# Designs tried in a protein design chat: VH-VL binders against Nicotinamide mononucleotide adenylyltransferase (POF1). Part 28

Target 1, 258 residues: Nicotinamide mononucleotide adenylyltransferase (POF1), of Saccharomyces cerevisiae (p25576)
Amino acid sequence: MKKTFEQFRKSNLLFQVLKGPQHLECQKLFVLDSSFNPPHLAHFQLLSQTIKNFKLKDTRSHVLLLLAVNNADKLPKPASFPTRLEMMCLFADYLQEKLPQSVVSVGLTVFSKFIDKDKILHEQFVKGCSADIGYLVGFDTIARIFDEKYYHPLKISDVMESFMSGSQLYCLARGDCHLSAESQLRYASDILEGKFEPVIPREWGARIHVMQNDYPALRNVSSSEIRNKLKNGQVESLKDELPLCIYDYLINNKTIFD
Key: E = the ipSAE of ESMFold2; O = the ipSAE of OpenDDE; V2 = 0.75 times the mean of E and O plus 0.25 times the DockQ between their complexes.

## First folded at step 22 (VH-VL; framework fv_prolgolimab)

Design o4 (from n3 with heavy chain A104V; at its last look DockQ between E and O 0.86; V2 from the best seeds 0.00; counts 0 for: pae E 2.05 > 2)
Fold by ESMFold2, look of step 22:
Structure o4 (fold): chain C 258 residues (1-258), chain A 122 residues (1-122), chain B 106 residues (1-106)
Amino acid sequence: as target 1 above (258 residues)
Amino acid sequence: QVQLVQSGGGLVQPGGSLRLSCAASGFTFSEYWMYWVRQVPGKGLEWVSAISGSGYSTYYADSVKGRFAISRVNAKNTMYLQMNSLRAEDTAVYYCARGEYSYVWPEYFDYWGQGTLVTVSS
Amino acid sequence: QPVLTQPLSVSVALGQTARITCGGNNIGNKWVHWYQQKPGQAPVLVIYDDSDKPSGIPERFSGSNSGNTATLTISRAQAGDEADYYCQVWDSSTWVFGTGTKLTVL
């Protein structure tokens, strides 16, 4: 992955698929956007709860693991991008094993902003295909997307119309967010009831899905918590937080977060 | 072949203690959550306790919390249930079981031991 | 601990179809698993994740789950299908079994 990452960094490319199909192969696309530092079971939790809650078990879907690489003139301290890409490829294999009807790709983009990621994916991954796109995101991301201050002087209803016509947003309610978990769970229905009009069109509430966390034991799992446990030598509990392939990778490469 | 072989049951007076054992073979023991499930003779199934593959995460039914302790020794491929302060209501057949994942969480029991009777009576 | 509601008993004629229900509020949002238990034996998994079958379970066993009801269906019932049947879920905090159903093959 070192050479592949360096070639991307030196190129004018805005997006590149590093593993799996180069373009969308299904009518439904799930995009999991994360730092993957490292990948962990809470990443899979968001995807798997979306599949269950929306009865998509029998639907052939394309899953894109997407890593944003900005300010790539030096390596990040926790783990280098080549190392993260290696773990993402292991995680893709894990997902493919667990979701045999699905297709999994690993991609890299220069964009950090969600709207820019959406544009480049439509242009270079989806292209002219008809697709039902599901973005797997945190609630803070949803809140920023619909915060009109980021679009002034333009109206959010004008800027976001195309995106909201063809996509879905999925997230798990979290207790450590600005809004309470109860308020997060009401967010989509509040939009549907017209409570944010005229800023947010009510029909967009049908495309936002905030789910309860069905697996509270995974609530404390995060990349930073895992990195802290590795630093402190607390590796036995990590078997409960990581796919085995990621656990094995980290144990055999204990210094990647130093 | 996955096998779970149990031992350690018997007759005990109220307030007494017993330790149940479950010896595993035919799979990588440390990779699987393990469980205890009990059944009062002629009645239904009741989950009792769970332990993660590493042994760090443990769960207990409210009816046994503070009295029962689940443990495992992965080097011996063996899980245990230490049962203290036993009551007549703890009389049951106790099964060990192996957990399997529904995607991200071990939700169901794909292999079961033969069962061990525990009788709590004076 | 909490339980899921099942009928106490179900009877089926040899060669006919039996349906065993498991009731719970919004059980369609949970993965439902089913076990068969014959007298004096340990339970055996027959359905997991609503409708999937372990290796060795006959095609005549099937499962479904929607709304407030999950159903285990046994077509072409055989004498050997006579047993107790339990549904089971993870309910977000604990592992919960149904009340159990005795299936009698007439």
Scores: ipSAE 0.572, ipTM 0.813, lowest interface PAE 2.0, mean pLDDT 88
Fold by OpenDDE, look of step 22:
Structure o4 (fold): chain C 258 residues (1-258), chain A 122 residues (1-122), chain B 106 residues (1-106)
Amino acid sequence: as target 1 above (258 residues)
Amino acid sequence: QVQLVQSGGGLVQPGGSLRLSCAASGFTFSEYWMYWVRQVPGKGLEWVSAISGSGYSTYYADSVKGRFAISRVNAKNTMYLQMNSLRAEDTAVYYCARGEYSYVWPEYFDYWGQGTLVTVSS
Amino acid sequence: QPVLTQPLSVSVALGQTARITCGGNNIGNKWVHWYQQKPGQAPVLVIYDDSDKPSGIPERFSGSNSGNTATLTISRAQAGDEADYYCQVWDSSTWVFGTGTKLTVL
């Protein structure tokens, strides 16, 4: 994976699919954009519940695991990009097995900003199509996207129009946010009702999907938490937080986060 | 082929204890959640307890919390239910069951043991 | 915890279609699973994830789930279909069964 990563860096490409199909056009695309350090079951939970809540079990889709490699000149901590890519590939195989109606890919991008990622993804997968891209994110990301303080003096409605016209946001309500879970769950409807106008156009509410967390056992699962447990030798509990393939990888490579 | 063979159970007085066993075969035992589900004769099904593949995570119905303990020995492909402080209302046929995943979480039971009767009576 | 409500009993004529409902608040947002239990036997999974069938289950069995109601449909009912049927869901920290329905084949 080291060579693969270096090849991408040398290519000057803005985006590249490293695993899976590169040109699945006009198909529903789900994007998991994360550090994947490591991948874990909460990532799968978000995708799983999206499929559940929107009855997409029998719908063909493309799932893209996306890793941003901006600032690759800096030593990434705690795991290297090649290591993350290895885990992402394992995770992709895992998801492919669990999602028979989906095609799973692993991709790299140099872009950190959501709008830039979206542009290249649309060009790659949605060009000439009416298909939407579904971004699987945390509510904190949604809150940031729609926080006017990040856009001044520009308006959110202008800057994000292109993005919101072709994308949907999916997230799980969580208790570790500035808003209560209840407020998070009402966020989209509040937008639809015009409660955030003129900052947030009310029609955007239809493209934001905040879902209940159906699996409290996975509530506290995070890459940081997993790394900490690994560091502290609390490896047994990780079996319940990780796909088996990722668990095995970590157990056999315990120093990757050092 | 998947098989779950139960043992234990029987007649016990209120306040007594019993231990149920469920021996599994035909699959990688440690990769599956295992469950106990009980059924009062002539009544419906009630989930009792759950244990993760690793054995690290356990869950209990409110009706049995503090009294029942689920465990497993993966090296023996066996799951147990230790039942203490038994009550008359615990009288039921107890089934062990294997959990299967609805994507990320084990939500349903695809294989069941033959059941064992537990009778709590004075 | 959610309450899954099933009719106590459903009757169907031989060769006809039986429908067993499972009601629950927003049950359509959950995966519903169904079990068949014949007298003196352990339950058998007949439908999982709303509409999927385990191997060995006849095509006559089908499931659907939307809104507040999940439905188990048994087409071309046979005498051997006479049994108790239970719906089941996962909810937060509990595996919840429906109250059960006795299906009689006439």
Scores: ipSAE 0.458, ipTM 0.818, lowest interface PAE 1.5, mean pLDDT 92
ESMFold2 (binder alone), look of step 22: mean pLDDT 91; pTM 0.935

## First folded at step 23 (VH-VL; framework fv_prolgolimab)

Design q1 (from n3 with heavy chain E100P; at its last look DockQ between E and O 0.77; V2 from the best seeds 0.69)
Fold by OpenDDE, look of step 23:
Structure q1 (fold): chain C 258 residues (1-258), chain A 122 residues (1-122), chain B 106 residues (1-106)
Amino acid sequence: as target 1 above (258 residues)
Amino acid sequence: QVQLVQSGGGLVQPGGSLRLSCAASGFTFSEYWMYWVRQVPGKGLEWVSAISGSGYSTYYADSVKGRFAISRVNAKNTMYLQMNSLRAEDTAVYYCARGPYSYAWPEYFDYWGQGTLVTVSS
Amino acid sequence: QPVLTQPLSVSVALGQTARITCGGNNIGNKWVHWYQQKPGQAPVLVIYDDSDKPSGIPERFSGSNSGNTATLTISRAQAGDEADYYCQVWDSSTWVFGTGTKLTVL
């Protein structure tokens, strides 16, 4: 994977699929954008719960695991990009087993901004076909996307209009962010009520879906938490937080986060 | 073919102990959540306990917390329920059950054992 | 914890349609599962996630869930459908079963 990653870096490509179908194969596209450091069962939960909650279980979907490598000039920490890519590929296989109605691809992009990710996906992955795109992200990412400080002097409503008009955002409420879980769950409705106008158009609330995490075993699962457990030698619980293939990978490669 | 075969149970005095076993076959045992559900004769179903595939995570109904212990030996494809400090109200048919594979958290039970009667009586 | 309320009994004529309800506050926002239990036998999953059927379950069985009521529908009732039926949900901390319904086929 190291060679593959280096080839990508040297190619000047903006996007590349490294595993799975090279182009969109389904009307519904789920983009799981994460650091995958490592991938874990909360990622699966987010995807699975989205499918269930929105009655998409009978709908064929394409899942794209997308890793942004915009800071390639800096040493990625803690795991290297090739290592993350290896784990992503394992995770893709896991998802394919768990989600037979879906096809799974693994992709790389140089873009960190969602508007740029969306643009390149439309150009190079969707390839002009009609697509319903859902981005699966953490709430902190959503909060960041709609933080006006990142857009000054431009307005969010102008910059993100194209993106928000053609996509859905899905996330699970968590207890380890700047807002309470309750606040997170009300975020979309608050937007709909106009509480964030004129910064965030109220109609965008309909495209943001914050779901409650009702599964105790996965409520506190995060890549950071997993890394901390590994660091502290608390590996027993990781079997309940990781796909077995990822667990085995981490156990056999304990230094990847050093 | 998925099979869950139970053993154990029987008659015990109040305060006594029993251990139930559930032997699984036809699937990769360690990848599935397993459960105990009980049913008082002539009454409804009550969830008793749950255990993750790894065996690390366990959950109990309030009615049995501190008295029952769920465990599994994946190498033997067997799940257990250790029941201590048994009470008359624990009298029931106990079923082992499997959670579905497709979900990170199984909300329902797709396969059931044949059941084992536990009678607590003086 | 939510209380799932089912009618004690439902009767249906042979070949007719039986409907068994499961009531609960905002149960429509939960996934409801259904089990069939014949006398002296273990429960059998007949519906999961409101309306999905496991392999081997006849098309006569269907499920719906909205508002405060989930419904198990058994069309073209057969003598073999006579059994106890239980709804079930996951609720944040526990697996909750309904009170159960005895279905009699006349």
Scores: ipSAE 0.732, ipTM 0.893, lowest interface PAE 0.9, mean pLDDT 94
Fold by ESMFold2, look of step 23:
Structure q1 (fold): chain C 258 residues (1-258), chain A 122 residues (1-122), chain B 106 residues (1-106)
Amino acid sequence: as target 1 above (258 residues)
Amino acid sequence: QVQLVQSGGGLVQPGGSLRLSCAASGFTFSEYWMYWVRQVPGKGLEWVSAISGSGYSTYYADSVKGRFAISRVNAKNTMYLQMNSLRAEDTAVYYCARGPYSYAWPEYFDYWGQGTLVTVSS
Amino acid sequence: QPVLTQPLSVSVALGQTARITCGGNNIGNKWVHWYQQKPGQAPVLVIYDDSDKPSGIPERFSGSNSGNTATLTISRAQAGDEADYYCQVWDSSTWVFGTGTKLTVL
């Protein structure tokens, strides 16, 4: 993946599919947006719970694993982007096996803001379809999306209207966020009740879905927790936090987070 | 053709021990959560124990915690339930069961073994 | 200590519709699964995730779940539908079965 990543970095491309279909093939698109450092079973659970909420027993969905890269790679980061892309490709194979009705793609973008991601995906991935995109994200990402300071001097209600009219946001509540898990679970209903007006229009609350995370093996899984366990040599417990293919990759490459 | 074939069981005295086995075929055993569920003859179902695909994570109903131990040997496609300090109320048909493939945390049991009777009596 | 309450028995005339209920506090916030068990046999999954059917289960089996009640519905009941039926959930701490319902086809 080092050569493929360097070609992208040196190009003028804003988005590129590295694995799987180059364009949307199904009626529904789910975008799993994460650092994938590493990918883990809470990512899979978020996807599978979201598919369940869409009642997709009778329909196929397209899953895009999306990694955003920074133009200035001088920011500290635990694993290199080529290494993350390798793991994302392994994770894509895992998801395809677990969800055989789904179609899985792996993609790369230069954009970190969701309005820019949404725009480029409609232009280059969804192209020719009118699709309501389901974004699978962490709650910290939801909080940043609706933080007015990132859009100043523009009003968030003006900038985000197109994005919110064509998108759904999904996440699992977590106990280690700035906002408590209880507050996270109330977030969408608080918006619907108008508690954040005039900054956040109340109708946007219908587009945000924070799901309960009361599954014992999964409620404390994060990339940071996994990296800490690897650093401390506590690798047997990771067998139930990682897909086997990711577990094997990490065991055979223990220095990638150095 | 998923199959779960159980063995073990039988009569034991109170305080005795038994080991139940569940042999799996027709699927990649190591990828699935596995379960034990019991049923007193003529009565309802009660979940007993769960084990992750890797075997690292195990869970027990309060009624059996500290007395029963679930395990698996993935190379043999077999799950076990070691039952110690057996009591009359442990008398039941024990079923092994499999969780669905497409979830990281399965909520239900898509295939069941044929059941094995355990009788704890003097 | 979650409890899923089912009626002890339900009777249905051949060819008519049977409804078996599963009661629990806010059960509509949970995903309900249903099993059929014939005498001397292991349970068989007939409904999962409130309303979804495994492969091989007839269209006449359906499920719903809202508020405090989940319901298994069997339309055009056949003699072969005579069995015990159990609902089941993952409750935040454990897997819980309902008390069971004996369906009799008259």
Scores: ipSAE 0.606, ipTM 0.813, lowest interface PAE 1.9, mean pLDDT 88
ESMFold2 (binder alone), look of step 23: mean pLDDT 92; pTM 0.940

Design q2 (from n3 with heavy chain Y101W, light chain W95F; at its last look DockQ between E and O 0.80; V2 from the best seeds 0.00; counts 0 for: pae E 5.3 > 2)
Fold by ESMFold2, look of step 23:
Structure q2 (fold): chain C 258 residues (1-258), chain A 122 residues (1-122), chain B 106 residues (1-106)
Amino acid sequence: as target 1 above (258 residues)
Amino acid sequence: QVQLVQSGGGLVQPGGSLRLSCAASGFTFSEYWMYWVRQVPGKGLEWVSAISGSGYSTYYADSVKGRFAISRVNAKNTMYLQMNSLRAEDTAVYYCARGEWSYAWPEYFDYWGQGTLVTVSS
Amino acid sequence: QPVLTQPLSVSVALGQTARITCGGNNIGNKWVHWYQQKPGQAPVLVIYDDSDKPSGIPERFSGSNSGNTATLTISRAQAGDEADYYCQVWDSSTFVFGTGTKLTVL
């Protein structure tokens, strides 16, 4: 993956698919946008529980694993982008095995803001299809998306209209966020009731879906927690937090987070 | 061919202890969550305990927390249930079962052992 | 403690269709699994994930789940279908079995 990543960095490309179909093949697109450092079962849970809760079990869905990369002078930490891309390809194989009705692609983009990701995906991945993109994100990402400081001096309501018109956000509530799980679960209805106006238009609440986390073993799994356990030699519990292919990769490459 | 063979069980006085065993074959034991489910003769099913493939994560029904301990020895393909401080209400047929994933979580029991009767009576 | 409510018994004429219900608050948001248990035997999985069948389960067994009710449907009932049937879910902190339904084939 090092050569493929360096080729992308030297190119003028804004987005590239590295594995799986190059363009949308289904009417439903889910985008898993994460650092994948490493990928883990809570990433899978977010996708699988969304499928369950919205009755999409028999619907053919396209899943895009999306990594945002930058050209900062500083070495990416913990894991390098080529290493993350390798794990993302393993995770894509895992997803395809567990969700055989789904189609899985792995891609990367230069954009960090969701409005830019959404724009480039509609242009280059969705092409001319009229598909709503479902972004699978953590609640901390939802909070960041609607934080005014990232858009100053512009109003978020002006900047985000196109994104919120064509996309949806899916999230599992977490117990370890600043906002309580109960408050997270009320977030969409609070928006619909106008409680965040004038900053957040109330109609956007229909595009945000926060779900209760039904699986206690995965409730607080994160890439950071996994990296910490690996550094501390606490590897047996990681079998309960990782797909086997990712577990094996990490055990055979323990220094990638150094 | 998946097979779960149980051993142990029998008659014990209230306050006593028993250990049940479940020997697995025909699959990679360490990759599967394992379970204990019990049934009072002529009555319904009640989940008792769960253990992850690694053995690190364990779960218990409220009715047995602090009294029962689930464990496994993956090198021996065997799961155990240590039952302490037994009560008359623990009288049941105990089944071991293999779990399978409902997408992100092991939610259902695809193979069951033959069952072992535990009777707690003075 | 959560409860999955099933009728105590259901009767069906030979060759007819039986429907066994499993009631729970918002059970449609959970994956529902079904087990058949014949007298003196261990339970056997007949439906998982609402509607999927394990290998070896006849096509006449089917399942559905929406709203507050999951349903096991047995078409063309045979004498050998006479058994107890249990639904089951994972409910946040525990595995929950339904109260059980005795199916009688007349």
Scores: ipSAE 0.300, ipTM 0.697, lowest interface PAE 5.3, mean pLDDT 86
Fold by OpenDDE, look of step 23:
Structure q2 (fold): chain C 258 residues (1-258), chain A 122 residues (1-122), chain B 106 residues (1-106)
Amino acid sequence: as target 1 above (258 residues)
Amino acid sequence: QVQLVQSGGGLVQPGGSLRLSCAASGFTFSEYWMYWVRQVPGKGLEWVSAISGSGYSTYYADSVKGRFAISRVNAKNTMYLQMNSLRAEDTAVYYCARGEWSYAWPEYFDYWGQGTLVTVSS
Amino acid sequence: QPVLTQPLSVSVALGQTARITCGGNNIGNKWVHWYQQKPGQAPVLVIYDDSDKPSGIPERFSGSNSGNTATLTISRAQAGDEADYYCQVWDSSTFVFGTGTKLTVL
């Protein structure tokens, strides 16, 4: 994966699919954007609950695991990008097995902002086809997207109109957020009620889906938590937090996060 | 074929203890969540306890928390339920069951043991 | 947590169609599973994820779920279908079973 990653860097490409179909193959696209450091079952849960809660089990979908490699000139920490890509590919195989109605791709992009990610995906992955794009993210990401401080002097409603008109946002409520889980769960309805106008158009509330975490064992799972457990030798519990393929990878490569 | 064979149970006085066993075969035992579900004769079903494939994560219904202990020995393909401080209301047929995955989580039970009667009576 | 309500009993003539309902607030947003239990036997999974059938379950068993009601449908009822039927969902941290329905085949 090292050579593949270096090739991407040298190519000056803005986006590239490294595994799976090179272009969108389904009407429904799920984009899982994360650091994947490492991938874990809570990532799968987010996708799973989305399918579950919206009764999409019979809907063919394309899943894109997307890794942003902005500032690639800086050494990524703790795992290298090639290492993350290896794990992403393993995770993609896992998802493909667990989601027979879906096709899975692994992609790289140089963009960190969702608006830019969305643009490049429409340009190079979707390629003008009609698509229902769902972004699977954490609530902190949603909060950041709708934080006006990142847009001044421009309005969020103007800058994000194209993005929000063509996308859905899915996330799980978490306990380790600046907002209570309850507040997170009300976030979309609050938007619909106009509580954030004029900063956030009320109609955008219908495109934001904050879900309850239905899986107790995965509620506190994070890449940081996993790395800490590895560091502390608490590896047995990771079997409940990682796909087996990722677990085995980490156990056999213990220096990945050093 | 998947099989769950139970043993243990029987008659015990209030405050007593029993240990139930569930021997599994026909599948990779360590990859599945296992459960105990009980049923009062002539009544409905009640979830009792859960254990992850690794055995690290365990969960209990409020009605048995602190009194029951679920465990498993994957090398033996066996799950256990240690029941202490038994009460009359614990009288039921106890079933071991395999959890089947609905996407990312085991949400239903696809195979059941034959059941074991536990009677708590003075 | 949700309460799953089932009729106490349902009767069906031999060869006819039986429908067993499972009511719950917004149950349509959950995946519903169904179990058959004959006297003196352990429950058997007959439907999972609203409408999917395990291997070995006859095609005349089907399930649906929308709104506030899930339904188990048994077409061409046979004498062997006489049993108790339970619906079940996962609710955040616990398994919730329906109250159960006794199906009688006349």
Scores: ipSAE 0.642, ipTM 0.865, lowest interface PAE 1.1, mean pLDDT 93
ESMFold2 (binder alone), look of step 23: mean pLDDT 91; pTM 0.925

